VHH binders against Mucin-19 (Muc19). Designs and how they scored, part 5

Target 1, 175 residues: Mucin-19 (Muc19), of Mus musculus (Mouse) (q6pze0r851to1025)
Amino acid sequence: STCHVYGEGHFRTFDGESYSFDGLCQYTFLEDYCGQENGTFRILIESVPCCENGLTCSRKVIVTFQDQNIILQDGKVTAVQTAESTDCRERSANLYSIHTVGLYLIVKLLNGIILIWDKYTKVSVILDPSWQNKVCGLCGNNNGDLKDDFTTRHSSVAAGALEFANSWKTSQECS

## First folded at step 4 (VHH)

Design e55 (from e00 with L101M; framework vhh_7b18_3)
Fold by ESMFold2-Fast, scan of step 4:
Structure e55 (fold): chain B 175 residues (1-175), chain A 120 residues (1-120)
Amino acid sequence: as target 1 above (175 residues)
Amino acid sequence: QVQLVETGGGLVQPGGSLRLSCAASGFTFSTYDMGWARQVPGKGLEWVSYITSGGSTKYQDSVKGRFTISRDNAKSTVYLQMNSLKPEDTAVYYCARGEYMWDSSGFDYWGQGTQVTVSS
């Protein structure tokens, strides 16, 4: 299934629910932690404003997978090791691949997650069927049930999009 | 069902400008990539430009710097601003919809087309 965000905060969840939210903080787009310590990845998004405008010009995407941070920003990809390593001879394992196709930059993670970025405001995530009912964040929980599309960070169902999206802020100090 | 209606075509002299508009209906316009292709007399269908739902744009080399694609999601309309027109730009221009514009193909619905003629 596929989840999108584009433009000024237009979202479509894996289960097909649409909503709008144009927050200025960093948010969890998708993760498998979902309140547990046993997670394996996070995808974070952040709106980047235009110079001398209040409008979103692009989105920054940060993927944390294994001991790497993969940063999509300014039309390019930067990968950084998050854990310290004492073996300076070994390169990063083949945990992901990066492709450029047409307007799109595609990151395929070994765990069956595909991230698609138009290098501008559109970010899409495609999950394989093994991720059914195992994820959470602004993309929803991918369980095929519309009743709980607005599941918050605290495992409650929000009454509306604003409450839902604000629960997925990565910093409590950002308003 | 799905409809794409082009307007703005016509006759123009070399060096002139035209703006094409495509009014879309029958689907959630803002979620789709949109594009323009043209049928040049004596040639096959040739893509011209596309714009993603996120606003990213791409142009065929022959029109780059002269044509600008844009969209207005509130009006469900995609535009093609054509400047510095050449006789070689004479064609029927088609508006098209796509889920992802991976390359110069991928259009799944087409308009009826609008004629653009560039002649002296």
Scores: ipSAE 0.014, ipTM 0.488, lowest interface PAE 6.8, mean pLDDT 80

Design e56 (from e00 with L101Y; framework vhh_7b18_3)
Fold by ESMFold2-Fast, scan of step 4:
Structure e56 (fold): chain B 175 residues (1-175), chain A 120 residues (1-120)
Amino acid sequence: as target 1 above (175 residues)
Amino acid sequence: QVQLVETGGGLVQPGGSLRLSCAASGFTFSTYDMGWARQVPGKGLEWVSYITSGGSTKYQDSVKGRFTISRDNAKSTVYLQMNSLKPEDTAVYYCARGEYYWDSSGFDYWGQGTQVTVSS
């Protein structure tokens, strides 16, 4: 299953729902916490606007996986460990791999998640079949049912894209 | 189901202008991004310009300042105003619906194309 976001907030969920949402805050793109403490990863997104033309110039992506944060911004990847790190530990960790294919930057996580970034606005995430019905966020819940693609952070089904997307803000202080 | 029909191509002298129109049908036009790409005979497809559903625009460097993209949601039409045309602008111009981001690799439906020839 594949989920995309591109341009001025054009989304296509894993279950095939399309919607538009052009928010300026940080949002949960995909996670497996879904209101529980037992999650293993989060993918967060944030739009970076252009002042001179009003167009979204790029998206910043933050992947939290195990004890590491992987930050995609300004055309590059920066990895930071949330636990105390050493050079030896960082080099021995095989938590993910990074590849460049043409204009795309590809991050493959050990948990079977593939993230593709064009270094600009397009972010795609590919899940293996084992993730069916185990995820939530702006990408939907990947359960094969369009009826509940707008499942909010509060486990309700939103009537529209604005309510749905706003429920996935990472901070209530951002408007 | 989706149809995109381009008009407005033709022969023009260097320094001249043309306005291309693309009439869309079969989808909710106002919710989609739209763009233009061109193909020179013997070369690959090249993205030219992009307009979001909200009206924000983006241009390839080679046409920036000379071309202007616009849309009319009431008419389900996207336009490309081409000024100060150069012989190297000679190509078949395609209207496309944006599925993925702004360049031609992200477009999911294409029109039949309209020929623009810039020659003296």
Scores: ipSAE 0.000, ipTM 0.138, lowest interface PAE 15.4, mean pLDDT 76

Design e57 (from e00 with L101P; framework vhh_7b18_3)
Fold by ESMFold2-Fast, scan of step 4:
Formats: structure tokens, C-alpha cells, sequence
Structure e57 (fold): chain B 175 residues (1-175), chain A 120 residues (1-120)
């Protein structure tokens, strides 16, 4: 299954729902925590405006996976280990791989998640079928049912895209 | 539903130029990647150029430096400016709508094609 965000906040979820949301805060694009402590990853997005009219010039992507933060910004990838990595975490060399295909930057995570970035506004995530009904965020829950694609951070179903997307803000201080 | 209509093909001398246009309808043009592919007589389909919804471009090595892809979202049109044309550029040129991630299998809709002939 594939989820996209592109341009000025045009989203398509894994289950095929399309909606628009143009926010400038940081949002959870995809994660497997979903209100639990036993999650393994988060993918966060931020829109970077280039004009007063809110035109989005690029998106910053932050992937938190095990003991690493992988940051995609300004056409580059920066991997930063958390303080816990000083405790000698295993498999850091095989945690992810990065590929360039033309103008696209591809991050493949060991857990079967593929992240694709055009180094501009478009971000796509491809999931293995094993991730069905195990994820949440702006990409929806990947359960094959469009009726609950607007599942909020608090496990309710939003009536509209604005309520849905705002529930996935990582900081309530941002508006 | 989805329509892609190519124009601008024709006969040119080696070293000449042509600009192809592809008028799109039936979808939100600005949100899709677009590309051009060509079919040389007697050969398979060959990808030529690609432009993302954000405006980033990529070219097949044989046309790099000679061809320029561009788009006008207000007109729902993608263009291929072809300079320094060679006889081996003779082909039917197709406009295509791209699906992400792109590759030769990533195009989901194609136009009818426009003939480009480069000869003396």
C-alpha cells in the first residue's frame, strides 16, 4: 500500500481516501505507536513555506526508528543517534539503506517500510502487507476500510480532514 | 475521463528543433508527475524525460543537454523542447501521467502519440 503527500498538502491515504490539509506545524505522517508504548517507528513531516501566500517549497521528514533519527531536509539526509545509542545498540549498520533514483531519495527501513522523497514537497510511504491495521497518522490506518481513515490520535473518527489532521500535530503549541 | 493529447510533431532537418505539447484533462494536473516516452520504428518504448509535480526533472542520457521538459500547471500542459535533433530521434513521442515512484512501469495513462521525423 502507498500513501502520498504533495504540493500544498494534498494527501492520499493507504486505503485510497484523498484530502487536503495545508499545515505548517509538525505532524505524525505515520507511526505504529497509536497510543501504545510498544511502537517501533515514527515518520514526522513539516512543510517549509517559501512565500507569504503559504506556498510550500519543501517538506522536512523526520524518521525515528529504534535509536536513530533520520532527517530529510534541504535535499540531504542526516542520521542522528539518540543518547541511548551510547549503550551500544546492535544492527545500526543494517537499520536502513538510502538510495538515489534520479531525483528521488529512497529510504528503506529494516522493518519493510519504504520512504520516497523528491527532495521537494512530495513524500510517499510504501508498506509491506504485514503492516495492515498496525499503523496510524495522516496516512490512515491501512486496514482496507475507508470509513475509518480519519482516525484521530485519540481513536475517534473525525467528521472532516481538518479535525483529523490537527489531531496528529506533535505539539499543541503550534497552530 | 483522463485525456492526454500530444501536438507539435512533424518533419525537421538534422540539427533542427521542435516543441511538443501535451494537453491534459480529467484529473488534477498539478498533483501528478508527467513524462515523455518514445517508440523508434521497430523498437520498444523508451523513456525520454520526467518532471515531478514539484518541477524536478530527469532525462535519458541520449537526450540530456538537448531536450528540456517543462510544465504549465495553469494550462494543464507539459512540454518537451527538442533541440539539436538527430536522425535517431525519429520516433512516435508519447505523453504519460506518472505514478509515484516513477519508472517505465509507473505511467498509468498515455496519449495517442505524435510523430517526429528527423531527415534530410
Amino acid sequence: as target 1 above (175 residues)
Amino acid sequence: QVQLVETGGGLVQPGGSLRLSCAASGFTFSTYDMGWARQVPGKGLEWVSYITSGGSTKYQDSVKGRFTISRDNAKSTVYLQMNSLKPEDTAVYYCARGEYPWDSSGFDYWGQGTQVTVSS
Scores: ipSAE 0.000, ipTM 0.143, lowest interface PAE 14.0, mean pLDDT 75

Design e60 (from e00 with D103G; framework vhh_7b18_3)
Fold by ESMFold2-Fast, scan of step 4:
Structure e60 (fold): chain B 175 residues (1-175), chain A 120 residues (1-120)
Amino acid sequence: as target 1 above (175 residues)
Amino acid sequence: QVQLVETGGGLVQPGGSLRLSCAASGFTFSTYDMGWARQVPGKGLEWVSYITSGGSTKYQDSVKGRFTISRDNAKSTVYLQMNSLKPEDTAVYYCARGEYLWGSSGFDYWGQGTQVTVSS
């Protein structure tokens, strides 16, 4: 299944729900923590406005997977090791791969998640079917049911997109 | 200069077989994923099969069990073996270079296509 965001916060979830939200904070796009401590990855997004009009000109993407942070920003990718590892060369070769295909930058994670970035505002995530009903965030929960696509960080179902999206802010210090 | 050249198309009877070949040049073939898509007359482009740089394969449901994608990195060639062909397989078949993406949106270079006609 596929989720994406583009432009000024136009989202389509894995289950096919569409909504708009143009917040300027950092948000959890997708993760498997879902209120638990036993998760394995996070994908975070942040809209980058251009000049005084506030129009979104690009999106920054941060992927946290295993002991790595993969940062997609300014048309570039930067990968940083965040934990002690005794096998860093072998790990980096096996944990993920990064490819540039035309205008797109593609990150393939060993856990079956594919991230696609157009180097501007469009971010897409493709999930292996094994991730059904195991994820949460702005992309929804990938369970095939539209009724609970607005599941908040607090495990409730939001009445609207604003409440839903605001629950996925990574910091209360932002608005 | 990236170039993809398809061959092997033609006319075949229902139940028959054809093998398509795609010769690639202008890039390091072994590091790219490759795929096949087809354009059915009067309908849109549809993805058929995909093979990763590592050799993993995926197929559209309508061709599973009948079509087999393979690659020969030493020859910079990707193949599509088509068995038990049906009239609805009639289409122009395109070879494409890309990444592991479902559908045609993940491919960045395409061949000119080769016609496959399945008819009595």
Scores: ipSAE 0.000, ipTM 0.098, lowest interface PAE 18.4, mean pLDDT 74

Design e61 (from e00 with D103Y; framework vhh_7b18_3)
Fold by ESMFold2-Fast, scan of step 4:
Structure e61 (fold): chain B 175 residues (1-175), chain A 120 residues (1-120)
Amino acid sequence: as target 1 above (175 residues)
Amino acid sequence: QVQLVETGGGLVQPGGSLRLSCAASGFTFSTYDMGWARQVPGKGLEWVSYITSGGSTKYQDSVKGRFTISRDNAKSTVYLQMNSLKPEDTAVYYCARGEYLWYSSGFDYWGQGTQVTVSS
């Protein structure tokens, strides 16, 4: 399954729902926490404006996986350790790989997630089929059922895209 | 060192069954996709089946409904249950490791293979 966002907030979920939402805050694009505490990854997106009229010129992507924060910003990738685990750093495995193919930057995570970024506004995420019905966020829940693609952070079904997307903001103070 | 050791091959009559096992060592088994490929006499190497780190499976059309792939992460072992075997299934079967086999057809480590012969 593939989900993507591009341009001024054009989204296509894993289950095939399309909607538009052009927020300027940080949003949960995809995660497996979904109301549980034992999640394993989170992908966050943030629009980066480049024009006075608020047009999006690129998207920043943050991937949290294991003890790594992988940041896609300004055409490049930066990896940062999110937790300071002292004794076992030299024994930690490389849990992702990064490739550049043409104008695309590809991040492959060992948990079966592939993230593709055009270094501008388009972000795509491709999931191993084993992630069916195990994810949530702006990409939907990947359960093969369009009926509940607008599932909010609070496990309710939103009436529209604005309510749905706003439920996935990481900060309620953002405008 | 990465090691993949296949067992369970042998001679079997058409219509019979065999279960292949592949014992893996030298890497974190649970985080990798695993698969089986075979070298058929007179043909090249061909993919048979894979199972992702999350447990999703896929099969080549010629073996669908007859073969079942499974894994046991606690034992670092991947299995191939082969039923309703045909003479055309005669081959050396290789266990292989890969990443994102559902997206990329790349295997990076292979076992030494185990011979399966289907003959009356």
Scores: ipSAE 0.000, ipTM 0.152, lowest interface PAE 16.1, mean pLDDT 76

Design e62 (from e00 with D103T; framework vhh_7b18_3)
Fold by ESMFold2-Fast, scan of step 4:
Structure e62 (fold): chain B 175 residues (1-175), chain A 120 residues (1-120)
Amino acid sequence: as target 1 above (175 residues)
Amino acid sequence: QVQLVETGGGLVQPGGSLRLSCAASGFTFSTYDMGWARQVPGKGLEWVSYITSGGSTKYQDSVKGRFTISRDNAKSTVYLQMNSLKPEDTAVYYCARGEYLWTSSGFDYWGQGTQVTVSS
């Protein structure tokens, strides 16, 4: 299954729902926490305006996986450890890999998640089938059913994309 | 090894129809987007149509309403139904595996191509 966002907030969920949302806050694109503390990863997105008129010229992507933060911003990747560790090289080799293919940056996580970034506005995520019905966020819940793709952070089903997407803001102070 | 094999090309009169098939192997077909691109003699490759793993479709403006892309995941096959063919549709048609974009630059593997000739 694949989820993606591009341009001025054109989204397609894993279960096939399409919607538009052009918010300028940071949002949970995909995670497995889904209301619990024992999750293993988060993928966050943030639109970066390049003009005062509010047009999105790129997206910043933050991947948190175990003790690593992988930041995709300004056409480059920065990987930062969140915990004190003496073996960054071994951890990077075992937990994820980063590849550049043409204009695309590809992050492959050991847990079966593939993240693809065009270094601009398009972000795609491909899930291993083992992730069915284990995720949440702007990408939907990956349960094979379109009827509940707009499941909010509060476990309700939104009637529209605006309510759905705003529920996935990482900060309630951003508007 | 990834293989894409196109069939169904041939000679057809203006206004006629052809159905192209692309048999895929060497990867989990159902998880990939698929598409068709064509190379007109003397020109570069141009994207024709795209179908996502979930079945959503997109078409280049010049073929919209005339061409229909579809897939059969059980057979690992993608199809291009071409109706109301015009002489300018004469090209080598390539099946391609897509990862990200509805353009020729978004494809990572290509078939060998099949010739479509619309004579007038």
Scores: ipSAE 0.000, ipTM 0.101, lowest interface PAE 18.0, mean pLDDT 75

Design e63 (from e00 with D103E; framework vhh_7b18_3)
Fold by ESMFold2-Fast, scan of step 4:
Structure e63 (fold): chain B 175 residues (1-175), chain A 120 residues (1-120)
Amino acid sequence: as target 1 above (175 residues)
Amino acid sequence: QVQLVETGGGLVQPGGSLRLSCAASGFTFSTYDMGWARQVPGKGLEWVSYITSGGSTKYQDSVKGRFTISRDNAKSTVYLQMNSLKPEDTAVYYCARGEYLWESSGFDYWGQGTQVTVSS
């Protein structure tokens, strides 16, 4: 299954729902915490406005996987080790790989999640079948049912996209 | 049903220009990568250019600097502006849809094609 966002906050969920939301804060694009403490990853997104036009010029993506933060911004990728004591090259080789294929920067996580970034506004995530019904966020819950694609952070089904998307705003301050 | 309809092909002299258009229907155009591929007589199908849903572009080496791909999401249309045309650009040009178009196998739907002939 594939989920993506592009341009001025145009989303398509894993289950095929399309909606628009152009918030300027940080939002959970995809995670497996879903209200529990035992999750293994988070993918967060932020829209980066153009200085001149006010349009979204690009998206910043932050991937947290185990003790690694992978940050995609300004056409570049940086990886930050969050725990001490481990060789970051060996850890990166074990936990994820980064490839450039044509226009795309691809991050493959050891857990079977593939993140694709066009270095601008488009961010896509591909899940293998083992992740069915185990994820949440702006990409939906990947359960094959369009009826509950607007599942909020509080495990309720929102009536509209704005309520749904706002529920996935992170605690990071963005006033 | 997915439909892609190409227009704008024709006969042109070497060094001339043509603009191809592709009108798309039957899907949410703005969420898909779009591209152009061509069938050269006596050769296989080769990709020419693609544009992502976010607007990023890529070109085959032989057309870089001469061809420009663009899209208009409000009109569900993708364009290929072809400048400084060479006889070796003679081909049937196909509009195509895909998710990740770094190779021609990434396309999942093609149009019927439009003939471009470059000759004197």
Scores: ipSAE 0.000, ipTM 0.210, lowest interface PAE 12.7, mean pLDDT 77

Design e64 (from e00 with D103P; framework vhh_7b18_3)
Fold by ESMFold2-Fast, scan of step 4:
Structure e64 (fold): chain B 175 residues (1-175), chain A 120 residues (1-120)
Amino acid sequence: as target 1 above (175 residues)
Amino acid sequence: QVQLVETGGGLVQPGGSLRLSCAASGFTFSTYDMGWARQVPGKGLEWVSYITSGGSTKYQDSVKGRFTISRDNAKSTVYLQMNSLKPEDTAVYYCARGEYLWPSSGFDYWGQGTQVTVSS
């Protein structure tokens, strides 16, 4: 299953629904928290303007996984530890790998999730079948049913893309 | 293998009309977004129009009201109906799959192009 966003906010969900949303805030692209406490990762996106009128120059991507924040912006990757492990053995674990292939920067998480970034506006995420029906966010819920691809943060089905996407803002203070 | 084949280009007078067709093969056409881009002499490649897998459309400002994009999933074909053609519409028109060419020039597959010439 693949989900992507590109250009001026064109999205395609895992279940194949397409929609457009050109928001300027930070949004949850994909996560497995989905209203529960036992989540393991989040992928957040932001549109970055060119410092000029009207264009999205790139997307910033933030991956939160196992006390790590992996930040993709300005063609670069920065990894920041968000908390110290109480188990010293955890500090030496290899939690992800990063590869550059042509135009693309690829982040593979230990849980099998693959994130692909063209260093500009296109962000793709690939899930294996074990993630079916376990995720939420702007990518949809990966359950094979297009009727509920607009499932909001509050587990309701939105009537349109604007309501759907706005439910996935990480801050209600952004407009 | 993915193939996109454009047809329908030609020479027309200003104010005339042309319909471009793009026949796609090698992938599940109905699940992909499709678009048209053009290479204007001396200016490079620029986006013209796109249609999503769900049927939503968008147009470059200079062609709004004159051009109409549509698709026929049963025939795996995308169309561009061009009306009220102007000399500045002269270009090689390419069918594209995947991503918008605006603001990025990137796309995953495109055809060989069809020439449209608008001259008096």
Scores: ipSAE 0.000, ipTM 0.111, lowest interface PAE 17.4, mean pLDDT 74

Design e65 (from e00 with D103R; framework vhh_7b18_3)
Fold by ESMFold2-Fast, scan of step 4:
Structure e65 (fold): chain B 175 residues (1-175), chain A 120 residues (1-120)
Amino acid sequence: as target 1 above (175 residues)
Amino acid sequence: QVQLVETGGGLVQPGGSLRLSCAASGFTFSTYDMGWARQVPGKGLEWVSYITSGGSTKYQDSVKGRFTISRDNAKSTVYLQMNSLKPEDTAVYYCARGEYLWRSSGFDYWGQGTQVTVSS
């Protein structure tokens, strides 16, 4: 199953729900923390506006897992270790691989998650069936049922896309 | 061409020990970081440990003091010695290869897995 976002916030969830939301903050696109403290990854997105017209020109993507941050920004990938940065410089190992295929940048995580970025506004995530009903965020909960794709951070079902998407902001300081 | 084959899984009692082995072929083993990840039934994949090409090791907090990763470059094999096993260690364990690159280091190949069951 696949989830997409492109352009001015055109989303399609894993379960096939389509909606539009063009928020200006950072949002949880996909994670497996959901209602619990023990998770293994987060994928965050943020729209980057064009200066001349205010439209979204690109999306910044941040993948966090196992004390690693993989940042997709300005057509480039930067991997940053966030934990124990005071240690002597040592090789850090990540459970992922990065590939460039044409204009697309592909990040494959060993947990069966594939992230595809066109280096501009389009971000896609492909999950294998082992992730059924184990994820949450703007991509929905991947449970095969459209009725609860607007499940908020607080485990309620939102009446609309605005309430749903705003519940997945990573900071309430952003409006 | 790149192959990683795990062996050594099985059924063990709580408090017991198992040693997993991963035989690698199709690449220059000594130049790569190697690691282990596991998938607990009903949960996602989590990394367990890794060992660099230089021999430095790192462990997930839940296995520190109980698990030991090691490598034998002459045999192109990486090992995971698991002691004081707990029921929550029950999982399929996967061996993974890490690629050393000037621009990034990431795990790009993994094996088919070996089942470890800790039960009375």
Scores: ipSAE 0.000, ipTM 0.089, lowest interface PAE 21.6, mean pLDDT 75

Design e66 (from e00 with S104Y; framework vhh_7b18_3)
Fold by ESMFold2-Fast, scan of step 4:
Structure e66 (fold): chain B 175 residues (1-175), chain A 120 residues (1-120)
Amino acid sequence: as target 1 above (175 residues)
Amino acid sequence: QVQLVETGGGLVQPGGSLRLSCAASGFTFSTYDMGWARQVPGKGLEWVSYITSGGSTKYQDSVKGRFTISRDNAKSTVYLQMNSLKPEDTAVYYCARGEYLWDYSGFDYWGQGTQVTVSS
């Protein structure tokens, strides 16, 4: 399954729904928490506007996986470990791999998730088939059913993209 | 205006070979990933192969070892060399512009398709 966002908030979900949403807050792109405590990862996105014209120039991506925070920003990757855990760079290398192919930066997580970033606005995520019906966020719930692609953080089906996307803000204080 | 034009399809006997070409125009070819997908009669559209802008390749398991994807950036053309063709490879083959992906869902522009028929 594959989900994309690019340009001025053009999304395509795992189940094939397309929509547009151009928000300036941080949003949950993909996670397996889905309102519960039993999750293992989160992928968060933020649009970075261009100076002078207000158009989206790039997207910042944050991957939280176990004790790692992998940050994709300004054309580069930085990995940050939590202060509460024992630092283990070797462990980090075993949890994911990073490589570049042409213009793309690829992050492969051991849990079967592949993240692809063009270092600008385009972010894609590919899921292993074992993740069917186990995820939520702006990418949809990956259950093979288009009619519920706008499943909100509260497990309801939104009438439109604005309501859907706003439910996935990581902070209620943001506009 | 983005255009993708496939050529090279035809009728071939089992065990034979064909080379498909896709001429691209209307975009900076060298910066895009390119791929091939096929529509098998009675089935949905399925991904066949990808080549990234950097030259890395990916294949569907059923064609791995038999098909080879390549590109010529100077000619803005992507190729699919198909060897050891089987009746099951009979399909309309589409050239597509897309991303480094394992399925057809990453394609954003498609060609018209070219028919490949493998029969005795």
Scores: ipSAE 0.000, ipTM 0.102, lowest interface PAE 17.3, mean pLDDT 75

Design e67 (from e00 with S104T; framework vhh_7b18_3)
Fold by ESMFold2-Fast, scan of step 4:
Structure e67 (fold): chain B 175 residues (1-175), chain A 120 residues (1-120)
Amino acid sequence: as target 1 above (175 residues)
Amino acid sequence: QVQLVETGGGLVQPGGSLRLSCAASGFTFSTYDMGWARQVPGKGLEWVSYITSGGSTKYQDSVKGRFTISRDNAKSTVYLQMNSLKPEDTAVYYCARGEYLWDTSGFDYWGQGTQVTVSS
């Protein structure tokens, strides 16, 4: 199943819900924490505006996995160790692979998650079927039911897209 | 941020013509599909027409041959030329952007609407 965002915040969730949200903060695109501490990854997104009117020129993507941040921005991929943990490069080499296919950058995580970035605004995530009902964020919960795709960070169902998307801000300091 | 502003509605007699315009702002207009939908009194929203970023067009059967959708990317404007208007075309017409413009569920932004009344 695939989730994507492109342009001025056009989203399509894993369960097929479409909505628009053009926020300038950092948001949780996909994670498996879902209000718990036992999660293993996070994929965060930020819109990068190019004009005073808020037009989105690109998206920055941050993948946090196994004590490492993989940052997609300015047409390139950079891997950075987290401040709290350091691992050997030999061990980290088995956690993910990066491929360039035509105009796309593809990041495959060992846990069966594939991230595809066009180096601009389009970000797509493909999940292994084993991730059914195990994820949350702006991509929805991947449970096959459209009715609860607006599940907020606090496990309630939002009345609309704005409430839903704002619940997935990573910081309440950003407005 | 994203804004769609419709103009050109009004009162017209059966057989008359109107041209609707939709001025778009806040996004890269040329890369998006655009469409028109209408809300007929006593009915729900009905898809009318769409035009892709590449210029391909499609029409609801009841308006095919009478309505023409077009776009001007330099002006960030989409148009709906309505000819041979019938009383059943009376509705509030909305400009929309989205992923699926042949179905109103695919619209991600809507304009405020413009009233078209066809009566003698």
Scores: ipSAE 0.000, ipTM 0.081, lowest interface PAE 18.4, mean pLDDT 75

Design e68 (from e00 with S104R; framework vhh_7b18_3)
Fold by ESMFold2-Fast, scan of step 4:
Formats: sequence, C-alpha cells, structure tokens
Structure e68 (fold): chain B 175 residues (1-175), chain A 120 residues (1-120)
Amino acid sequence: as target 1 above (175 residues)
Amino acid sequence: QVQLVETGGGLVQPGGSLRLSCAASGFTFSTYDMGWARQVPGKGLEWVSYITSGGSTKYQDSVKGRFTISRDNAKSTVYLQMNSLKPEDTAVYYCARGEYLWDRSGFDYWGQGTQVTVSS
C-alpha cells in the first residue's frame, strides 16, 4: 500500500482518500505509536518555503527507527545514532539501506517500510502488508476503509481535512 | 489504447445545468482516480474536481456546492453534474485519469475535451 504527499500539501492516504492541507508546521506523516509508548518508528514531515509567498519548494523528512534518526533535507540524507546504540558500533549497519535512483532518494527500512523522496516536495511511503491496521498519522490508518482515514491523534474521526491534519502537529506552539 | 471520451457539453443559459460524461476504456477503471479540469479561453488549465478509486471527492473552491463528481465502475464512466452555471464556467472541460504513484505520476491521460459555453 502506498501513501503520498506532493506540491502544496496534496495527500493520498494508504486507503485511497485524497485531501489537501498546506500546513507549515511539523506533522506526523506515519507512525506505529498511535497514542501508545510501544511503537517502533515515526516519520515526520515539514514543508520548507522557498520565498515569502509561502510556496512549498521542498519537504524535510525525519525518520526515527530503532536507535536511528534519519534526516532527509536539502537533497541529502544524514543518519544519527541515539545514545542507546553507541554500545554496538556495527548494529545499525543493517537496519536500513539508502539508494539513489534517477531523481529519487530511497530509504528501505528492515521492518518492511520503503520511503521515497524526490529531493523536493514529493514523499512516498510503501508499506509491507504486515503493517495493515497498525499505523496512524497523515497517511491514514491503512485498514482498507476510507470512512475512518481522518482518524485524529485523539482517536476521533474528523469531519474535515483541516481538523484531521492539525491533530497530527508535533507541537501545539506552531500554527 | 487508453481512451477517454467526453460528452455532454453545449450552450446553456446562466443558472442552467449540464451533465458531462467521460467513457473510459483500455485500463482497469475501478483502480484509478479520475478527474475533470477546464481551460478558460486564453488562460491556463485549472483542475475542477477529483474522485478517488475509493469514491472520495474534492472540488475547486469556485465550484463547491454547484458541481458534483461521481463514477460508475460497472460502466467505466465518470460524471460531472454542473448546476447553477455562471458565465465564468465557460471553458473546454477535460476528463483525466490520475494515479498517485511513487514515481511522480499525476494525471497521465486526458480526453479530447468538450466545450461548455454559458451565455445569455
């Protein structure tokens, strides 16, 4: 199943819902925490304006997986280990792989998640079937039902895209 | 082999209604998003409405409440019901097939267009 965001906040969820949301804050694109502490990954996105008009020229992507933070920004990738991973210098070597194919930067995570970035505004995530009904965020819940794709951070179903997307802000101070 | 054929355009008075139809062939219609875009004389192409393979709809602000997009997967047809037409709705209307693929696809096939003229 695939989820996309591109341009000025054009989203397509895993279940096929399409919506537009042009927020300038940081948002949870996809995670498996879903209000619990037992999750294993987060993918965060942030629109990067190119000028005073607020047009989105790029998206910054942050992936937290195991003890790694992988940052996609300014056409490049930076990977940083968390403090807990410092005990095993070789441990993170096989947790993910990075490939460049034409215009795209591809990050493959060992857990069956593939992230594709065009180095500009388009971000796509492909999930292994084992992730059905285990995720949440701006990409929806991947349960095969469009009716609840606007599930907020608070486990309610939003009436519209604005309420839905704003519930996935990572900071209440941003507006 | 992919074909999109629009019908239903014509001349109508302000406040009138028209129903556009787009008959699709050469692909599995039910798996694709479909949409309508229009080109006003002397201006660029503007998207009008979008319907996903799952049935979710989206409308451009100037047509919300007046236009309704729908699809019939058994007939491989997408429709645009246009009510309360205004002179500014005068344009060539294009049916389009879309797919949000990871390789930067958007609308990849277009019909030939059908003329809608709203005048007194």
Scores: ipSAE 0.000, ipTM 0.113, lowest interface PAE 17.6, mean pLDDT 75

